# VH-VL binders against Chromatin structure-remodeling complex subunit rsc4 (rsc4): the designs that were tried, part 1

No score or structure here was measured in a lab: all are predicted.

Target 1, 111 residues: Chromatin structure-remodeling complex subunit rsc4 (rsc4), of Schizosaccharomyces pombe (q09948r6to116)
Amino acid sequence: HNAPFDKTKFDEVLEALVGLKDNEGNPFDDIFEELPSKRYFPDYYQIIQKPICYKMMRNKAKTGKYLSMGDFYDDIRLMVSNAQTYNMPGSLVYECSVLIANTANSLESKD
Structure headers, positions and changes below count from the first letter of each chain, unless a header shows other numbers; antibody chains aren't numbered by Kabat.
F, E and O stand for the ipSAE by ESMFold2-Fast, ESMFold2 and OpenDDE, each averaged over both directions (binder to target, target to binder). V2 = 0.75 x the mean of E and O + 0.25 x the DockQ between their complexes.
[cut] stands for letters that were removed.
The coordinates of atoms that the task and the answers printed are left out; those that the model quotes come from them. Centres of patches stay.

## First folded at step 10 (VH-VL; from b2 with light chain N31Y A95Y)

Design d6
Fold by OpenDDE, look of step 10:
Structure d6 (fold): chain C 111 residues (1-111), chain A 124 residues (1-124), chain B 107 residues (1-107)
Amino acid sequence: as target 1 above (111 residues)
Amino acid sequence: EVQLVESGGGLVKPGGSLRLSCAASGFTFSKYWMHWVRQAPGKGLEWVGHIKSKTSGGTTDYAAPVKGRFTISRDDSKNTLYLQMNSLKTEDTAVYYCTTHYRYGSGSYWFDPWGQGTLVTVSS
Amino acid sequence: SYELTQPLSVSVALGQTARITCSGDNIGSKYVHWYQQKPGQAPVLVIYYDSNRPSGIPERFSGSNSGNTATLTISRAQAGDEADYYCQVWDSSTYVVFGGGTKLTVL
């Protein structure tokens, strides 16, 4: 997307992603709200070079760092990529990231 | 840095009421389930109850000993967890901790960090 | 209701290995977490998800879980390891369940 950033659209998309449920019907937005804790994942930041999470995306939106909706979707793709890089296929986080990716792609295509 | 700070503890008579608060910082409070855990003097840890995140329905569950007397609530705009304690009994005397959990899969969670706790003493 | 059973106390000589057990029905099918608590302090997570250590927890601390017993192992025990230790699981019926706690004494 090359259209200018739309805060309203951003909120709608983010709400849709946050509202996703896993295969057991449970929300999982908490997994992606914050960056992985160094307490539990000390090697994460050695593996992932560009960490990103929902909190950071909201801050970017608030501070005008997104110039287009495409910029936001790129961060979503980055977040998904990071999750699938660090986590094993079949794991909770990996499967949740797949749901995010599919939903984000669907939403972006409808814009 | 994630921090949890309990307050509101004190001395209260049996049958009385008290409201505890837990101020949270260092994380997106609204996205996490919050728990209360208590510890009577010289005794073990006892789960009191939890409140789910809004996205998880915001519902509460309680341990049998406090059900009907205690109410857990939260104000996400203030990053604060509450424990309203009514009809207090002497056996409710304990240090009350607030804590949040992390998940690995459905229903698999541990508590970290813990607040330093606030002491509630129920005595005539 | 689901219950976890821990020994009341365990003693270990300085530099030796301590083992604290946590027993529960088919506990091996659950994930067990362990907390250390020193007098006058809040609990501290030392093992999560059966065998994982949070950053900052010494490698001397390890966990295992199989069958009906989970075990916290503390190798090369130090005086500073003297504390109460609690195991914890989640149960669909009662949600959060703690063991009764084990007092570890370092001799």
Scores: ipSAE 0.747, ipTM 0.918, lowest interface PAE 0.6, mean pLDDT 95
Fold by ESMFold2, look of step 12:
Structure d6 (fold): chain C 111 residues (1-111), chain A 124 residues (1-124), chain B 107 residues (1-107)
Amino acid sequence: as target 1 above (111 residues)
Amino acid sequence: EVQLVESGGGLVKPGGSLRLSCAASGFTFSKYWMHWVRQAPGKGLEWVGHIKSKTSGGTTDYAAPVKGRFTISRDDSKNTLYLQMNSLKTEDTAVYYCTTHYRYGSGSYWFDPWGQGTLVTVSS
Amino acid sequence: SYELTQPLSVSVALGQTARITCSGDNIGSKYVHWYQQKPGQAPVLVIYYDSNRPSGIPERFSGSNSGNTATLTISRAQAGDEADYYCQVWDSSTYVVFGGGTKLTVL
C-alpha cells in the first residue's frame, strides 16, 4: 500500500493495535511499546537484526520518517516477524503478535 | 539508574493506620505493574498485593490477610506507589518492599528491581 | 491457593555443590524464579524462567524444573553464598506465590 503517509490514519491504526487484548482479556500493548530488555534478553540483539517497537514508530511518524502508509505497515510486519523469530509458537508474545498481524492486515486491506 | 525507595514506615499501635510511599525513578513508571511484598522479622517473603498499569486496567489485587484493610494506589504523574494500611494488627509488623516486573515473555513474572524496604512495627 | 514448599535449611561444604528444592503440584508446567537474600538486604534475583541468569549472576548458579520439583543448584559453593533462598511462581488465581525460604549454610 503506496498511499501517502497520513498522520490521522496512522493514529487510527495504532490505536486499534494498542487496544488489542489477549485471550484472557488483558491488554498487551506494553509488551510492544519498547524493545525487549537487554538485561534479561541480551541475545535478542544478536538474533534480531532490525528491532522495532511502537515507541520507535511514534517517533518516526513525529519526525517525518514515514513517506507512505506502506512504510508504516512494513514496520508493523517487521515487529511481528521479529516477535515470531525470537519467541516460540504458543508463547504470550508470539500469540499476541499474531493478533497484531491479523488486525493490521485487515485494516490495510480496507484502504 | 533505576531506583525504588520506600518511606513512611514507623511505630503504630494496633488498630491504627499508616501510609507507605514508594518513589520510582529511571524507568517509565506508568507502564509497569507495581507490587508490595513484606517480610516479618526473621520470616519469609509474603506478597501483599499489586496495582496494574492503567493500560492493563489499573485494578488491584490483594493477598487474603490484608484484603479490605490495605489499599494500593499510584500517582503516575509523581512516579509514586502508595500503600494505605488501616486496622493494623501486630501480624502486620514487617519490612515492606516495593518491586516491579518486566512484562515481556511467557506471562510468568519475576521481581526486579526491589527497594530496600521500610519497617512497620505494630505494637503496644 | 497454590503452595510452594522448600526445606528449612541446606548445608554444603566449601567448594561443593548445593541443591535447594522447591516443590509444588505440577510445578514443571510453571516457570520458577529464585531470589537470594542476605541479612539486612533486599532480595536479589538469581534465576528466572527456571534456568536463566540475569546479568551479573555467576555461572555456578543454575536451575532446573520438572514434574513436581524445581531445583536451584550452586556449584563450587563459596562463603558468600550463605543466604536465604526463595522460589517464586506466578499463579493464575493468586498471582504471586513464594516458597517459605531455605537457609543455605556453607560449612
Scores: ipSAE 0.286, ipTM 0.777, lowest interface PAE 2.9, mean pLDDT 91

## First folded at step 14 (VH-VL; from i1 with light chain S92Y)

Design i4
Fold by OpenDDE, look of step 14:
Structure i4 (fold): chain C 111 residues (1-111), chain A 124 residues (1-124), chain B 107 residues (1-107)
Amino acid sequence: as target 1 above (111 residues)
Amino acid sequence: EVQLVESGGGLVKPGGSLRLSCAASGFTFDKYWMHWVRQAPGKGLEWVGHIKSKTHGGTTDYAAPVKGRFTISRDDSKNTLYLQMNSLKTEDTAVYYCAKHYRYGSGSYWFDPWGQGTLVTVSS
Amino acid sequence: SYELTQPLSVSVALGQTARITCSGDNIGSKYVHWYQQKPGQAPVLVIYYDSNRPEGIPERFSGSNSGNTATLTISRAQAGDEADYYCQVWDYSTYVVFGGGTKLTVL
């Protein structure tokens, strides 16, 4: 999608994603708020070449680095890809990333 | 760098009140649960309570010895955690630590890092 | 309420291996975390989720958990390892439970 970046739409989409619940009904936005800590995941940054998280996306939105809504959705896809690359299928983080992907795809199609 | 700095400790008489603060920096404070843990002089670590993040309901839970007397709160706009202590007893004398919550998965969590602690002395 | 039991003290000769136990009912079904505390300092995480080391913690530190006992093992003990060590778990009834702590003396 090549629609110009819209801060209002950005906030709406991000709110929808942050509000997601896992299969047990628990929120999981904290998992994706910040990058994985090197203290606990020292190998993450050898495996993942382009780390991204919600905090970084909010900063990009604030600083005008998103030129289109597509740019933002690309970062969401990157975040999902990173999560599914580092985590095993069936794991909590992996399943949460699937929920993010499905929701983001649905929202983007209506955008 | 994640930092936690406690303040507000001091000497207080039994039955008195005191409010501790924990100033947080280096992370998205409002997304994390926060805990209070205390340690009486020469004794072990004792969990006091926690406050969840807003997205997790912002609810609080307390250890039995402090329930009904202590209240944990937070001001996310100030990146600050609080511990309001009422009806203080001599056995509440301890170094009080604030600690950052960490979880990976649904099974358990630990604390990292800890603040330097602030001493509360309850004495007549 | 759920309880964790640690020995009050453990002694180890310099360069030898120290083992600190943490006992609890079916503790093997829980994740156990370990903290090191030196006099006048705040606790420091040394093991999380039974056997994982945070960055900066020496490989000499290891953890295991099975049955009713979790164990913190400190190989090639150094003078700087002398400290109090606490195990910790999460429990649905009490939320956070600490062991009583073990004083490790390096001889």
Scores: ipSAE 0.606, ipTM 0.898, lowest interface PAE 0.8, mean pLDDT 94
Fold by ESMFold2, look of step 15:
Structure i4 (fold): chain C 111 residues (1-111), chain A 124 residues (1-124), chain B 107 residues (1-107)
Amino acid sequence: as target 1 above (111 residues)
Amino acid sequence: EVQLVESGGGLVKPGGSLRLSCAASGFTFDKYWMHWVRQAPGKGLEWVGHIKSKTHGGTTDYAAPVKGRFTISRDDSKNTLYLQMNSLKTEDTAVYYCAKHYRYGSGSYWFDPWGQGTLVTVSS
Amino acid sequence: SYELTQPLSVSVALGQTARITCSGDNIGSKYVHWYQQKPGQAPVLVIYYDSNRPEGIPERFSGSNSGNTATLTISRAQAGDEADYYCQVWDYSTYVVFGGGTKLTVL
């Protein structure tokens, strides 16, 4: 069903996502680089069943855990869904996740 | 485990120079802003400055008392933050901490973690 | 430049409630973070975003922020709460601002 995993394409997509800027021109990749700190957001881990972040996606790519490009795009969608589940609409994290989703959907449609 | 370890502190004469290092581990160093904060003996915390991640422009900002004399830099290949201190004055005597920038949910941020600090003494 | 003011010292009887204030112009429009520092140690975050407590910080620590004053509250004060406490905000013109610090003495 899905195209085979391609590390070069993975790197290109991830680079595009981490380069995104909000409507004020500020980068926001740091918000999605690592999971929310358990020290400050322990309830995140009660609410979010399958946490995922950019660092984990890189590790999965490095260790051969992605079988297809679709599996990778599914992790991006999971990350967006997690952000929109935990955060209120209109919040910084929620709105940044919308930008990620729009960009990822556009990039996937070209594959 | 996230760790920050400062080094390079010591005794230096007024007008001298010193370079501090902060070795970082346990996080994706190149994606975060990093800060220096100092504390003179018996006094409060004073922000010294920060350096942004390369993705955020890699630029620096400084507190007024050190602007023009101190330079913050980073080597992302070595996960190391630096503070170059020139034209040192006795009022620069302090414990110098490096600190990792953290935010979530807003544009406001705090520091987590802090290093253990390194003492710089400026005296004649 | 934006400034924060804290009392130099606060005393509290063992088992009683301590309140440490942090004053600034319209500080209620900013998010306030609080650090505890014991002698010879690095600061430790005890409150972030005005009123949230990091995991591992006792429930006795709480915070509020309104108008021109933010307050760190420590209920059932223990000897181990004796420390210096700093408030911190971000300001667009001065970037990071710390209060001058408050020495809490538990009697």
Scores: ipSAE 0.209, ipTM 0.746, lowest interface PAE 3.5, mean pLDDT 91

## First folded at step 15 (VH-VL; from j1 with light chain Y95A)

Design j5
Fold by OpenDDE, look of step 17:
Structure j5 (fold): chain C 111 residues (1-111), chain A 124 residues (1-124), chain B 107 residues (1-107)
Amino acid sequence: as target 1 above (111 residues)
Amino acid sequence: EVQLVESGGGLVKPGGSLRLSCAASGFTFDKYWMHWVRQAPGKGLEWVGHIKSKTHGGTTDYAAPVKGRFTISRDDSKNTLYLQMNSLKTEDTAVYYCAKHYRYGSGSYWFDPWGQGTLVTVSS
Amino acid sequence: SYELTQPLSVSVALGQTARITCSGDNIGSKYVHWYQQKPGQAPVLVIYYDSNRPSGIPERFSGSNSGNTATLTISRAQAGDEADYYCQVWDYSTAVVFGGGTKLTVL
């Protein structure tokens, strides 16, 4: 998207993603809210070169770092990619990332 | 750095009330479940209860010994967890810890970090 | 209600290996977490998810879980390891469950 960043749309999309439920019907926004803890995942940052999370995205939105909605969706794709790189297929985080990807793609196509 | 600081402990008579607070910093507070755990003098750790995050319904659960007497709440705007204790009993005397929830998958979570705790003494 | 049982105390000679058990019905099907608590201090996570160490916890600390028993193993025990140790699980019926705690004495 080449259109200017829309904060309202950003909030709507983020709300939709945060509101997703996993295959067991449970929320999982907490998984993606912050970067993986170095305390529990010390190798994460050796594997993932561009960590990103919802908190960072909100900060970017707040500080005007997004120039377009496409920039935001790119970060979503990055987050999904990171999750699917570090986590095994079939794992909770991986499956949740798939849901995020599908939802984000759907929303982006409607923009 | 994640920090939890409990406050509000003190001496109270049986049947009295007390409200504890836990000030949280260093993380997105409103996205995490929070727990209270207590420890009577010279005794083990005892789970008191939890409050879920708003996106998880914000619901609470309590250990049997405190059900109906204790209420856990949170003010996400203040990054603060609360424990309202009513109808206090001598057996409620303990150091009360707040603890941050960490989950790995479904049905598996631990606490990290813990606050330093605040002492509640219930005595006539 | 789900219960976890720990020995009240365990003693270990300096430099030797200590083993602290945590027993529960089919505990091997749960994930067990362990906390260390020194006198006058708050608990500190030392093992999570049966056998994982948080960053900063010495490799001397290890965990296992199988059948009805989870075990915290502390190799090459040091004086500083003297503390109370608690196992913890989550149970659908009782929510969070702690073991009774084990006092580890380093001789």
Scores: ipSAE 0.686, ipTM 0.910, lowest interface PAE 0.7, mean pLDDT 95
Fold by ESMFold2, look of step 17:
Structure j5 (fold): chain C 111 residues (1-111), chain A 124 residues (1-124), chain B 107 residues (1-107)
Amino acid sequence: as target 1 above (111 residues)
Amino acid sequence: EVQLVESGGGLVKPGGSLRLSCAASGFTFDKYWMHWVRQAPGKGLEWVGHIKSKTHGGTTDYAAPVKGRFTISRDDSKNTLYLQMNSLKTEDTAVYYCAKHYRYGSGSYWFDPWGQGTLVTVSS
Amino acid sequence: SYELTQPLSVSVALGQTARITCSGDNIGSKYVHWYQQKPGQAPVLVIYYDSNRPSGIPERFSGSNSGNTATLTISRAQAGDEADYYCQVWDYSTAVVFGGGTKLTVL
């Protein structure tokens, strides 16, 4: 998406993603807030070439690193792809990433 | 690196009040649940309660022995967790730890890190 | 409501294998975490999600969980392993529960 970056729209999209709940009604934004711990998941950083999380997206928005809304949606897709690469289908993180992708795709189509 | 530092412990008489603080650094404090866990001298670990992140409703929950007497709060602008303890009893004598919730890959949390603890002594 | 039971103490000869149990109803359907606590110190996580070790925890620490029992196993016990050990579970249905703790003595 080529639309210029809009901080208000960024905040709306991110709020929607952060508010998502899994099939049991449990929030899961904490899983995607920061990168997986190197202490517990060191192999993550051998497998995932370009890690990204919500904290990093907020910092990029704050420092003017997103030039378009498409740049932001690309980071969401990257985060989803990373989750689905590292985690097995059926795992909590994998299935939560599917919910993120569905919501982000729906919101992007309305832009 | 994540750090948690408790303070505010001390000696207090039964029926008194005390407020503990936990200074946090090295993580996005406002996005995580925070917990208090206590340990009476020579005894095991006992969960005291938690406060959820604002994203998860910001609500609190407490173990039965402290419900109605203890209040957990947080100031996200100062990265600080609080425990207000009222109507203190001698059985509340313990080292009080703050602890950070962590998970990845499952729906179950553990505590890492823990603070160093602060001692509360309730004695006449 | 949900309870975890640990033996009060376990003794092990130096160099031998110690096993510390944590019993709970259907604990095998839950994830179990284990902490080590030495005198005057805060607890330190040694096992998470039943069987995984944080960086810096020796491979001689291992864990298992099935049925009604989770077990922390310490092979080649050293004097420095002498500590209190706690199991812990959490999920939205059980909230946070600790076992009562086990004092490991290395003889």
Scores: ipSAE 0.583, ipTM 0.865, lowest interface PAE 1.7, mean pLDDT 93

